# Designs tried in a protein design chat: miniprotein binders against p81326. Part 28

Target 1, 226 residues: p81326
Amino acid sequence: MLHFGGFIMEINHISKILEKEREEYIRNKVEEYLKQGFSKDDAVNKANQSWRTYIGHRIQDVIYNLLKKFLKDSGLKVTTDKALNNRNLPEELDKVKRLIAINYGEYLFLPDADVIVYKVENNDIKIIAIISVKNSFRERRFETTYWKLKLKESPVTSHIKVFLATPDKDNEISYKCPNGKPKKMRIILEYELDGIYFLKEDFEETEKAKHFGKIVEDIIEISKKL

## First folded at step 18 (miniprotein)

Design Z64
Fold by OpenDDE base, fold request of step 19:
Structure Z64 (fold): chain B 226 residues (1-226), chain A 101 residues (1-101)
Amino acid sequence: as target 1 above (226 residues)
Amino acid sequence: GPEEILEEAEKLMEEAYKLIREARELLEKGDPESLEKALKLLEKAIELLRKAIEKIQKALDQGVPEELRKKLERAFYMAEWLLFFAEWLLEYIKERLERQK
């Protein structure tokens, strides 16, 4: 019997493969920043920040391309907040941008949205889900939760599902109560978000916390109800 | 028939998976020769997976009983998933080889 489960699990290796580049990447960046006149400590800090950005973008790109591929046959489309950050948008993307905007009185701002899933029916756009991609939770631990709560406050955006996708390389949110101690971050994220999808094997599975392989099916199911 | 096609596709997928695993092991070695060998394995794996996908799609297009359709669709999904990973890994290794030059 083909262990089809193994095929899906191969995606878990992406984060591990990318992390092996860290040492070389940091070394090269430190050297670069030293040449620019930064102190050793500053160079190291800058290099670490650069690495976080770099690996984050690479993982985000994988997830984006995966969702784009697997949602296409269902008539679903994907975009990113970066794609929406243009002055001249096609009509479709302009509508998407407006439909995810959060009202702050005199101003409208967009939530952080690494991936935006939407459908077009009869020239109407329906936003289905926003996926936030996090490699680690060292910074901005509850940022995704904030955006979910803000989206929930408006009838225009309250239906939008907000998901977190992560390899959780540091095991910060993989378990709710490791060693009998509650992990505040896992508990809050799972409570506030519509789902957490892990690109790893070693995690506590719940109704909302699933392997990333389930995200496509879940999004398609949600799309049918809108 | 469609059942035979599914079986053939599954065999292709299994073979491709073995090649991908071997390629990943070679990547861990990290030397240029190992990386080049890994590329060849991945190219073959991708070919096998594309063939499997094509076979499955043809079977689905012929009309099949619901039970078999579900099996074919599942196989199709799994093949596409593995293909996605193989293509990503191929590109990643190419990039690494370029950086070593």
Scores: ipSAE 0.844, ipTM 0.927, lowest interface PAE 0.6, mean pLDDT 93
Fold by ESMFold2, fold request of step 19:
Structure Z64 (fold): chain B 226 residues (1-226), chain A 101 residues (1-101)
Amino acid sequence: as target 1 above (226 residues)
Amino acid sequence: GPEEILEEAEKLMEEAYKLIREARELLEKGDPESLEKALKLLEKAIELLRKAIEKIQKALDQGVPEELRKKLERAFYMAEWLLFFAEWLLEYIKERLERQK
């Protein structure tokens, strides 16, 4: 077919399809919380929080499964923050967890690392990239940049690429200077991160801001240099 | 020959793409009858894509001129992306149907 470019672009429909559940989801959740005795204001706030968690997890699952499929034949493995937080970790995943953890004195925390790409060579593990998945940016707008800066503080983790994958459903970071005025969030995210990958068509492309369809090639190229 | 195999695979891919778009339209309606129809269209689209991928892989395994090899590899990559979406959409529609029972 002469228009095969549209095949990759079908991925953009996933967030749109899921978003159609939003109104019914929120209505049902508000009703549940009202029955539990919450005020209308509290029920609405709780329902919106529930939705953000739900939609974020659904999009993360898509990205995880996609990367797992397309990176397998390149010798690259993929895991998630959820898998790394299991009590009974296999030795391989325990090593992955230790290789990305950040030290805060008595405490160790994993960065905002929804999806982690790594390779195994001769029983050695090399972390390639961490992908943070955001559906929208209403809260914790710069959390991903914070984690990138923390990873840069140590030579052990400074090589790890930090990517943001987003449908950007509310057009919060799609353009650097919409209507001639700089968008702080887009400019800072693009400056600090190693890449932003959009699951939509309408955004300003740059060296670091690309369609999500490019992420597979980019990760493979990075892995060859490590 | 391998050029005919590529043309056959591309025809299967185009047909699958049309079915996937139709399934998305039916999903927008959301009623159980439309969802059941969308499910059947996606099952057919997935079958066509897997057949196209198999044909492309066999052609690549035969050894082909570099020009055709690049075209076959591109078609394979595009088909795998569309197959991923079709499989996700199939599972999503199954979830929607189960929720309506």
Scores: ipSAE 0.850, ipTM 0.927, lowest interface PAE 0.6, mean pLDDT 90
Fold by OpenDDE base, fold request of step 19:
Structure Z64 (fold): chain B 226 residues (1-226), chain A 101 residues (1-101)
Amino acid sequence: as target 1 above (226 residues)
Amino acid sequence: GPEEILEEAEKLMEEAYKLIREARELLEKGDPESLEKALKLLEKAIELLRKAIEKIQKALDQGVPEELRKKLERAFYMAEWLLFFAEWLLEYIKERLERQK
């Protein structure tokens, strides 16, 4: 019997593979910034920031492409907040953009939405889910939660599921109470979000905290109820 | 019959998975020769997976009992997942090789 579980788990290696480039990447960037006249400390800091952006983008792209592929046959579409940052959007994407916008009185702003899943039925667009992709939680720990809560405040957006996808490389949210100590971030994220999907094996599984391999099925199921 | 096709597809998938694991191990070595070998393994794995997917799809198209259909669909899904990873890994290794020239 094929260890089907093993096939899905191969995705866990993507983060690990990419992380191995860090040392080389940092070294090269430090050299670049030194040549630009930055101090050693500044160069290192900038290089680290650059790496975070780089690795985050790489992981996000993988997740985006994966979801795009596996949701396609179900008639679901995916886009990104970046794709929506255009003055001249196709009608479909313009509608998507409007349907995820958060009201701040005089202004509408978009939530952080690394991946947006939606369907088109009878020329009507329904937003299904927003997936936030985070490699690490060193910064802006509850940003995704903020957006989830804001989306809940409007009947227009309250139905939108918000998921977090992460390799959690630093084990910041993999367990709720390691060594008997509650991990505030894990508990709050799991409570407030609709799901956390891990691109790793070593995590505490719950109803809301699952392996990333389950995200496709979950999204499809949600889409059928809308 | 469809059951035999599933079995054949599963064998192809298993072989592909072995190749992918070997390729990943070679990637960890990181030297150009290892990376080139990894590429060859991945190319073969991708070929096997595509063949498996095709076989599964053909079986599904023939109409099968519900139980077998579910098995085929699961196999199809798994093959596509593995294919996605293999293709990603292939591209990644190519990029690494280009950066080393």
Scores: ipSAE 0.844, ipTM 0.926, lowest interface PAE 0.6, mean pLDDT 93
Fold by ESMFold2, look of step 18:
Structure Z64 (fold): chain B 226 residues (1-226), chain A 101 residues (1-101)
Amino acid sequence: as target 1 above (226 residues)
Amino acid sequence: GPEEILEEAEKLMEEAYKLIREARELLEKGDPESLEKALKLLEKAIELLRKAIEKIQKALDQGVPEELRKKLERAFYMAEWLLFFAEWLLEYIKERLERQK
């Protein structure tokens, strides 16, 4: 009969489809920066940084819309860090922002929380999870683990689950011990985070490292405990 | 009966799945003619998935034995995942066609 696992796996193609834009995108951006007077080396560096921002935002939008669709009937709401940085915050989102903010003495900062899942009960807001979306681990490798540790420092945020969602197209964290040697980045991320969700098929599955298709069930299950 | 409705919905989902895979192959070619064909395949696939989801929802609403209910819920869940991808791909192909103007 019908193999339903294949239906969920189609989501893995989104990253692959978007990645095919990379060469053209970078060429166009290099041309733009050269016209602005940047050197060839600087134009290439800026174009690559622009691409990383672009692809990250595109994948984040997919994850946001997917979670919004699948979580709505469970009484769960979804927002983004972009929405929380809007100048004219509705009261509900202002409360969400304050409930995830990290205190650094005189300063309050938001963690890198690309997508935020929360619920509203009796006019009260409970943050369930934040999801960091990473396409590449070239820079800021452990930023997500840093934010998890900071959230654990306060009793008002210590319950918040911190997940990483990634296509991991360069296989930077797909396996714990490739070639018999521990992959430091995978080991630390899996240890410190509440879960890693892969938007691809080829990775080492563990209790915390799963295909992205499992994230909906996991979030719903967590929300029932809070 | 509701078991027959599930079978009909699964047939629609299988057809949609094949059309979506064909559309992805056409997108890989990237030329405007292939993109227009992919767009038509996706419009059909989305129609089939929405019909399947509607049939499943109606069967669930009338109340069914637990074993059949679980099968219907699983089919609904899978159809919604595939529909999400199909809708995303449709909009992506529209973007690609617009860029080529």
Scores: ipSAE 0.850, ipTM 0.927, lowest interface PAE 0.6, mean pLDDT 90
Fold by ESMFold2, fold request of step 19:
Structure Z64 (fold): chain B 226 residues (1-226), chain A 101 residues (1-101)
Amino acid sequence: as target 1 above (226 residues)
Amino acid sequence: GPEEILEEAEKLMEEAYKLIREARELLEKGDPESLEKALKLLEKAIELLRKAIEKIQKALDQGVPEELRKKLERAFYMAEWLLFFAEWLLEYIKERLERQK
C-alpha cells in the first residue's frame, strides 16, 4: 500500500511526453506556412504560436477530463469558458455563465477561465472554483491574478476559488527564491491566487503550492463548506 | 473475506503499474514495433486495473469495518488515478501509430 503514492505521480509524465512532439510539430508547421507563401521568419513565428496553442489545449483537455472524472462522484460538475461562450446555452450552463459574469458598467464579460467547477443542489448552482491551465509562462503571466481580483470585488463571486495548474516545464515559478533571488512571478501568483497545483515533482511546496494530485480533495473539501 | 480481496486488488494494481512503466519506456524508443508492444502492455494494465476496481467495489458493497473501508476507498482512488493515466497513454500511443501511416 505504501508504494501506491507513485500512482498519482504518473500524471507528471503527460506534459513531458507531449513536449517531445515539439520539434516535429514546429518543423511540419513551418513547411505548411512556407507552402502558403509566408517568409521563413513569419512561418517560424506562426509555427511557434501554433505550438503554444496546441500544447496548451492538450494539457487543458487532460485537466478537464481528469476533474470531470474525479469530481463526478461528489456531485460536482465541470465546464469550460469556451462552452459558456456558445450560443443558446442549456439552462444549467446559462446559470453558470450568469453567476461568473463580471460587470464593467454597461458590459458583462466572462473571466478568462479554462475550467470551471460547480455544483447543483435542489436546482441551485454554486460556483466552486476556476482553474487556469498554463504549460509555461511565456504568455498571460498574470491574467489569472487579474480575474481573482475582479471576482473578489463582488460578494456574489468572492467565494470562488481561483487556482493555477501547471507543469511549469521551464521552472519559472517552481521556487520562491532560487539562488537567493526572489522570483516575482511565483511570489505574486502564490500571494494572490487560492492555490497553485504543479504537474511535476520538483517544486517548493507550501500551503498554497501543492502537487496537482491534491486538487481533487481540495475542491471536494471546499464544496462541503458552501 | 474483504481483507483478502483488498490484497488481491493491490497485487493487480502493482502488476498494472509495472506494465505502465514498461509502456512508457517503450514509448521512449518510438519505433512502430515498440509502440505496438506498449499498446498491448497498456491494454493489459487497463484490464488489471478495472478488475482491481471491480473487486474493491464488491468488497465495499458487502459492508466492511471502518478501517478496512478507508483502505478500500484509498486503493480505489489510487487505482482510478493510475487508470486515468493508462487510458490517456493508450490513446496517445494510438495517435502516434496513426500518424505513422
Scores: ipSAE 0.851, ipTM 0.929, lowest interface PAE 0.6, mean pLDDT 89

Design Z64
Fold by OpenDDE base, fold request of step 19:
Structure Z64 (fold): chain B 226 residues (1-226), chain A 101 residues (1-101)
Amino acid sequence: as target 1 above (226 residues)
Amino acid sequence: GPEEILEEAEKLMEEAYKLIREARELLEKGDPESLEKALKLLEKAIELLRKAIEKIQKALDQGVPEELRKKLERAFYMAEWLLFFAEWLLEYIKERLERQK
């Protein structure tokens, strides 16, 4: 029997593969920053920050492309917050942008939305899900939760599912109560978000916490209910 | 028949998977020769997966019983997942090779 599970699990290696570049990347960036006149300590710090951004984008791109591919046949479309950051948007994307905007009274702001999944039906756009992609939780640990809560506050956006996709490199949210101690971040994220999808094997599976391989199916199912 | 096509497709997928795994192992070595070899393996894997997908699609197009249809669809999905990874890995290795020049 084809271990079909193994095929999906290959995605887990992406993070690991990318992480192997870290040493070389850091070395090169440190050299670059030293040439720019930074101190050694500053260069190292800047290089590390650059790496976090770099690897985050690389993982995000993978997830974006994956979702784009696998949702296409279902008539679902994907975009990103970056793509929406333009003054001259096509009508479709302009509508998407407006439909995910959060009201702050005098201002509208967009949530962090690494991937936005939507459908077009009878010239009407329905936002299905926002996927936040995080490699690590060192910074802005509950930002995704914040956006979820804000989206819930409006009838315009309350239906939008918010998912977290992560390899959870540092095992910060892989388990709820490792060693009997509750992991606040896992518990809160799982409680507040619509789902957490892991690009790894070693995690505590729950109704909301699943392997990333399930995200496509879940999104498609949600789309049918909207 | 469609069942035989599925079996053939699954064999292609298995072979592709082996090649992908080998390519991944070669990537871990990281030397240019290993990377070049990995590219060749991935190209072959991609070819096999495309063939598998084509076979599965052909079977689906012929009309099949529901049970077989589900199996074919699952196989199709898995093949596409593996193809996605193989293509990503191919591109990644190409990028890495370019950085080493």
Scores: ipSAE 0.845, ipTM 0.927, lowest interface PAE 0.6, mean pLDDT 93

Design Z66
Fold by ESMFold2, fold request of step 22:
Structure Z66 (fold): chain B 226 residues (1-226), chain A 101 residues (1-101)
Amino acid sequence: as target 1 above (226 residues)
Amino acid sequence: GPEEILEEAEKLMDEAYKLIREARELLEKGDPESLEKALKLLEKAIELLRKAIEKIQKALDQGVPEELRKKLERAFYLAQWLLFFAEWLLEYIKERLERQK
């Protein structure tokens, strides 16, 4: 097959295709907010925030649906933090929620986990991996590493793999030493997380930093060890 | 024979891949006629991929030597990745056309 690697690489175009909507999306949202009575500056700020939420959700949906499709025949199930926030949880999802919750004294919180992979064995639930999905790293650069560190603190959650999946639109973490200088975000994320999976071609591959097409194989292999 | 089935499936997959790339180029143009043409190309590509997947599955169900089985499973896996993208792109272009109505 001339295009053997290219078949998987087509997913790299999803982020690029969605990004082409940005200017029209923001323009339409600014007009909507102006009609609601907001100042121009406030309308622009709200429109940009709306875009970040929209694009993040679109990329998360792609990754969720992809993992659900490719993991089903391996006995692995996939859910999201949004599904776990529903009030009427099925028993299975309620167990998943309890298995990843973190105690902060008076409070109990879920980690920020966009996608959760688990398996069920005789009513026993094993959490395999949590995948954080990020389009870019403007304001929440090390949130995923914080959650990995918190999960490591308990023997109940210390086995859970924490992955980052990203198109890395702005080339913030694609290389360890771009232009000869160590990139703090890439180095810390790669050191602390169990893997970084890129939805792009141009990045520095390492044992932990791979193209997103490898995530299915990696998750399946990890699940066999649990 | 199973080797011929693999070759036939790979030809279908390669044809589908060319149609998908052409559909992406048409999406770049963005006008309604280009988008409608892209939809038709994607529907054809999805049909070809599903045919390839069916051929591969039938060959695997009949039993084959292990080295050929690995090649068939790899082709199945790659066809499923390309099918996922084609289906996403089809739905995306349908969404774009609906916005223009």
Scores: ipSAE 0.849, ipTM 0.928, lowest interface PAE 0.6, mean pLDDT 89
Fold by ESMFold2, fold request of step 22:
Structure Z66 (fold): chain B 226 residues (1-226), chain A 101 residues (1-101)
Amino acid sequence: as target 1 above (226 residues)
Amino acid sequence: GPEEILEEAEKLMDEAYKLIREARELLEKGDPESLEKALKLLEKAIELLRKAIEKIQKALDQGVPEELRKKLERAFYLAQWLLFFAEWLLEYIKERLERQK
C-alpha cells in the first residue's frame, strides 16, 4: 500500500501540468494585445493578468469537481461564485447566495468564495465552508482574510469555515519562518483562516496547514457538528 | 473471499497507477503521437480503476468484519482519488489534441 499513499499526491501534478502552458499562452496573448494597439509594456501586463485569471479558473474547476465528487455521499452539495452570479438562478442557489451575501449599507456583495460547500435540510440551507483558490499571491494578498473577517461580523455567517486552497507554486506561504525570518503572509493567513490546504508536498504542516487531500475529511467532520 | 477481492483490486490500482505515470511522461514530450499514446494508456488506467472500484463495492455489499471494512473503504477512497486525476488528465490530453487541429 506504499504506492497507494501516492495516489492522492497525483493531484499535485495538475498545477504543474497547467503551468507548462504559461509560456505559449503569454506569447499568444501579447501578440493579440499588440494587434489591438496596446504598447509592449501594456500588452505584457495584460497577458500576465490574463494568464493568472486562466490558471486560477482551471484550478478552481478541478477543486470544485473534486469536492462535488467526494462530498456527495455525505449529503453535502457544492457550488461556485460563477454559478451564484448567474441571472437564471434556481431557488436553492438563490438561497445560498443570500446566505453568504455581505451587507455594505445599500449594497449587497458576495464574498470572493470560489467554491461553496453547503447542505440542505427541509429547504433550509446551511453553509458549511467556502474555499478560496489561489495559484499565486501577487495581488489581493489578504483578500481571503478580509472575507473571513466580514463573515465573522454576523451571527448568520460567523459559523462558515473559510479555507484557502493553493499550489503555492512560487513558495510564498509554504513556511512560517524560512531561514529564521517570519513570513508575514503565511503567518497572517494561517492565523485568520480556518485552514490552508496545499496542492504540493513541500510545505510546513501545522494544525491548520495541511495537504489538500485532508480537506474532504475535514469538511465532513465540520458538517457533522452543524 | 473479501480479502482476495481487496488484493485483486489493489493489483488493478497499482497497474493503473503505473499507466498514469507513463501517460504523464508522454504528456511531457507533447508531440501528437505521444499524446495519442498517453490517451490510450489513460483509457486503460480508467478501465482498471473502475473495475477495482466495482470489486471493492461488491465486497463491501457482502458485509465484512470491521477491520477489513476499513481497509476496503480506504482502498475505495484512494482509487476514487486516482480515478479523478486520470479522468482529468484524459480530458486535458483530449483538449491538447483538439488545439493542435
Scores: ipSAE 0.860, ipTM 0.933, lowest interface PAE 0.5, mean pLDDT 90
Fold by OpenDDE base, last read:
Structure Z66 (fold): chain B 226 residues (1-226), chain A 101 residues (1-101)
Amino acid sequence: as target 1 above (226 residues)
Amino acid sequence: GPEEILEEAEKLMDEAYKLIREARELLEKGDPESLEKALKLLEKAIELLRKAIEKIQKALDQGVPEELRKKLERAFYLAQWLLFFAEWLLEYIKERLERQK
């Protein structure tokens, strides 16, 4: 009997697989930074920061590629904030960039958007969702919520769904009230965001907190309403 | 018929899944020999999954009753997920092997 759930759950191993490289990575980076003249403590700190960036990008890339693949047949497109940080953009991406920009009076800035999902309809761009990818929540815990709230402030962007995708390797947001103690971050993220998608099995499922395997379906459904 | 195709596809998917799990276990060992073996398993798994996907797609193209269509689409979706992972894992292992040289 096809353990259908098992097939999707294999994605949960990606984070674990990648994390196994940490020790070696850190060691190598520490050596590198020591050679550059940093103190041992500084080298360790820099190495750890480098690792966080590295692992974050790797997970982000997986999610990006996954969404790109699975949304393609539905006519949905994906891009990233990084891809939009160019002076010379194709017209389509230029429109995407403008449609996710947040107004700060004299300035327009883009939200942090690891993945941007949009569709083209009658030469018009419709932004569907922004997905933030977080491996851990040690830093910038509410960054995604900030962007969600900012996007809500404009009728131009208020419709854009903001999702969080995470392995939550440290179980920071996997449960709302473990041992009767409310997890502030989980509660706030779930409240403010349109959804949280976990690349793990061990989490408290709710209407907004789902396994990552549901994100494609959810995005497609949202896209049909626009 | 399309029902038989679905069953065949599911068998292929199950077999592929077993290979992927084994490959993942080998990856945990991390030695070059294990990694090379894992690559071979993944290549086979990918082949099986592609075959499953092709079979499913063919069945879908024949025009099937709605209930069967849903099953096929689900199988297709699952196969694609597993394929994505297998391909990712394959590439990851290749990168690991390359770094060890």
Scores: ipSAE 0.840, ipTM 0.924, lowest interface PAE 0.6, mean pLDDT 93
Fold by ESMFold2, fold request of step 19:
Structure Z66 (fold): chain B 226 residues (1-226), chain A 101 residues (1-101)
Amino acid sequence: as target 1 above (226 residues)
Amino acid sequence: GPEEILEEAEKLMDEAYKLIREARELLEKGDPESLEKALKLLEKAIELLRKAIEKIQKALDQGVPEELRKKLERAFYLAQWLLFFAEWLLEYIKERLERQK
């Protein structure tokens, strides 16, 4: 039997596989923090924060490696905000960093981007897109929309597409009107961002809200128009 | 002919897909014996996918009619997605086994 539609959908299992580590991870981290002398309440809070950092980095690594693999033959390059925060940057990455920086008067800051896609043409660098990776919306519900709005304020960065990639495990943004009532987070994210890419099968698909399997094709299409 | 090459590649891809699903089921069991068996299945699936990708590329290099070319390109794309997942899962299971030492 031919299961070609399912081949891309196997990516949906990555977050589910990693999520099965959560209970053991948190239990082990609570024990570590208790041994360091933290109260039980503090140890639990620290363990949950450690988990959110861990799972976020694991999903980000997958997305980084996937985009690097699939975009290479289209002449597109991929980096991360972590790589751009190193003090000893190669000239190419230093230029990428300067091209996405936002002015706050006398201060210059990078947007909180997880993955950055760019191209190099005759020693000229063009930023194509940034992809924010979110597993949880607990404390940073609209951070991605803030950065899109800031990038949109300047003609030198207004072309940069801002995408959100998420497994949305807790169904916080999967549907516009769950139970007949508008979900503010989904509606605002979809309105302000250039796209939301779900690493799961069960979500409300729209022009901007798609399965993650579409992200490669969309980035390549955008790059041809810049 | 190129149509037979596409059929052969699709057969390899479908076999690899079945092996990957079996490996995921073994990962859910989590014991070292199941994890080692999952590694063997994934190594085989990766081999089959790389063979399918090679066959598709050779067929594309022959200059096929456009309708067949589109089918070959789609199969190539799907095989690369499945290969990416299989390679990630292989490395994940290797990490799990090392933690259990």
Scores: ipSAE 0.861, ipTM 0.932, lowest interface PAE 0.5, mean pLDDT 90
Fold by OpenDDE base, last read:
Structure Z66 (fold): chain B 226 residues (1-226), chain A 101 residues (1-101)
Amino acid sequence: as target 1 above (226 residues)
Amino acid sequence: GPEEILEEAEKLMDEAYKLIREARELLEKGDPESLEKALKLLEKAIELLRKAIEKIQKALDQGVPEELRKKLERAFYLAQWLLFFAEWLLEYIKERLERQK
């Protein structure tokens, strides 16, 4: 079949399709904030922030649903940090929450975990991977790296793989040295994380930097070793 | 036989892919008429993909040589990816049409 690669590549269009709504979204939000009494400059800033949150959630939802679908037959389960923010958690999710928590002495905090992949074997829960989803890197550029390093510090969490999934819409980490200039963010993220998965075609592929189409296979393979 | 089933499934997948691409092109136009047409194309594409998946699953259930099994599993995987996208796109267009009303 001539178009097998093309079938997987269709996922690359999701970010582009969603981004086309930006202008209309911003206009509507600006009008809303002006009616609330904000200045024009404040309204524009707030609208842009709202858009970043909105588009981020839309992409996260796609990736979550995709992983949920494709990992199900392998006996793997998925959840999110948001789902763990509940007072009355089922026993299984309560255990998941405890197994990803970072210790700061007086407090336990959860890492940023847009998607959490785990398995249940013999009534034991094993955390396999955390996937961070980033549409852009304008904010919190190394936060995912921080969490990876923190997870490595504990024998309880050191085995957990941390992956980044991104369309990299602004081409911030697609190449290591575009035009001969090193992209610090790409280099550091690739070095510290267990993998970067791109929802686009135009990027520098390496052992750790791959197309998003590979993430399912990689997670399944990791799960078999645990 | 199972080889013929694979060929049939691949044809269905190719046809579905063409429809999905056409739907994306219509989405770029963005007018209500184009969006409605895109929905119809996607519905057809989804139908074709579901049929392909069913055929592949049936072949796998019958037992096949290892080489053919691998091909079928690959086709199954690809069909599921394309189906996921088509369903997402369908829902997206529905939402967009609703916002235009």
Scores: ipSAE 0.839, ipTM 0.923, lowest interface PAE 0.6, mean pLDDT 93

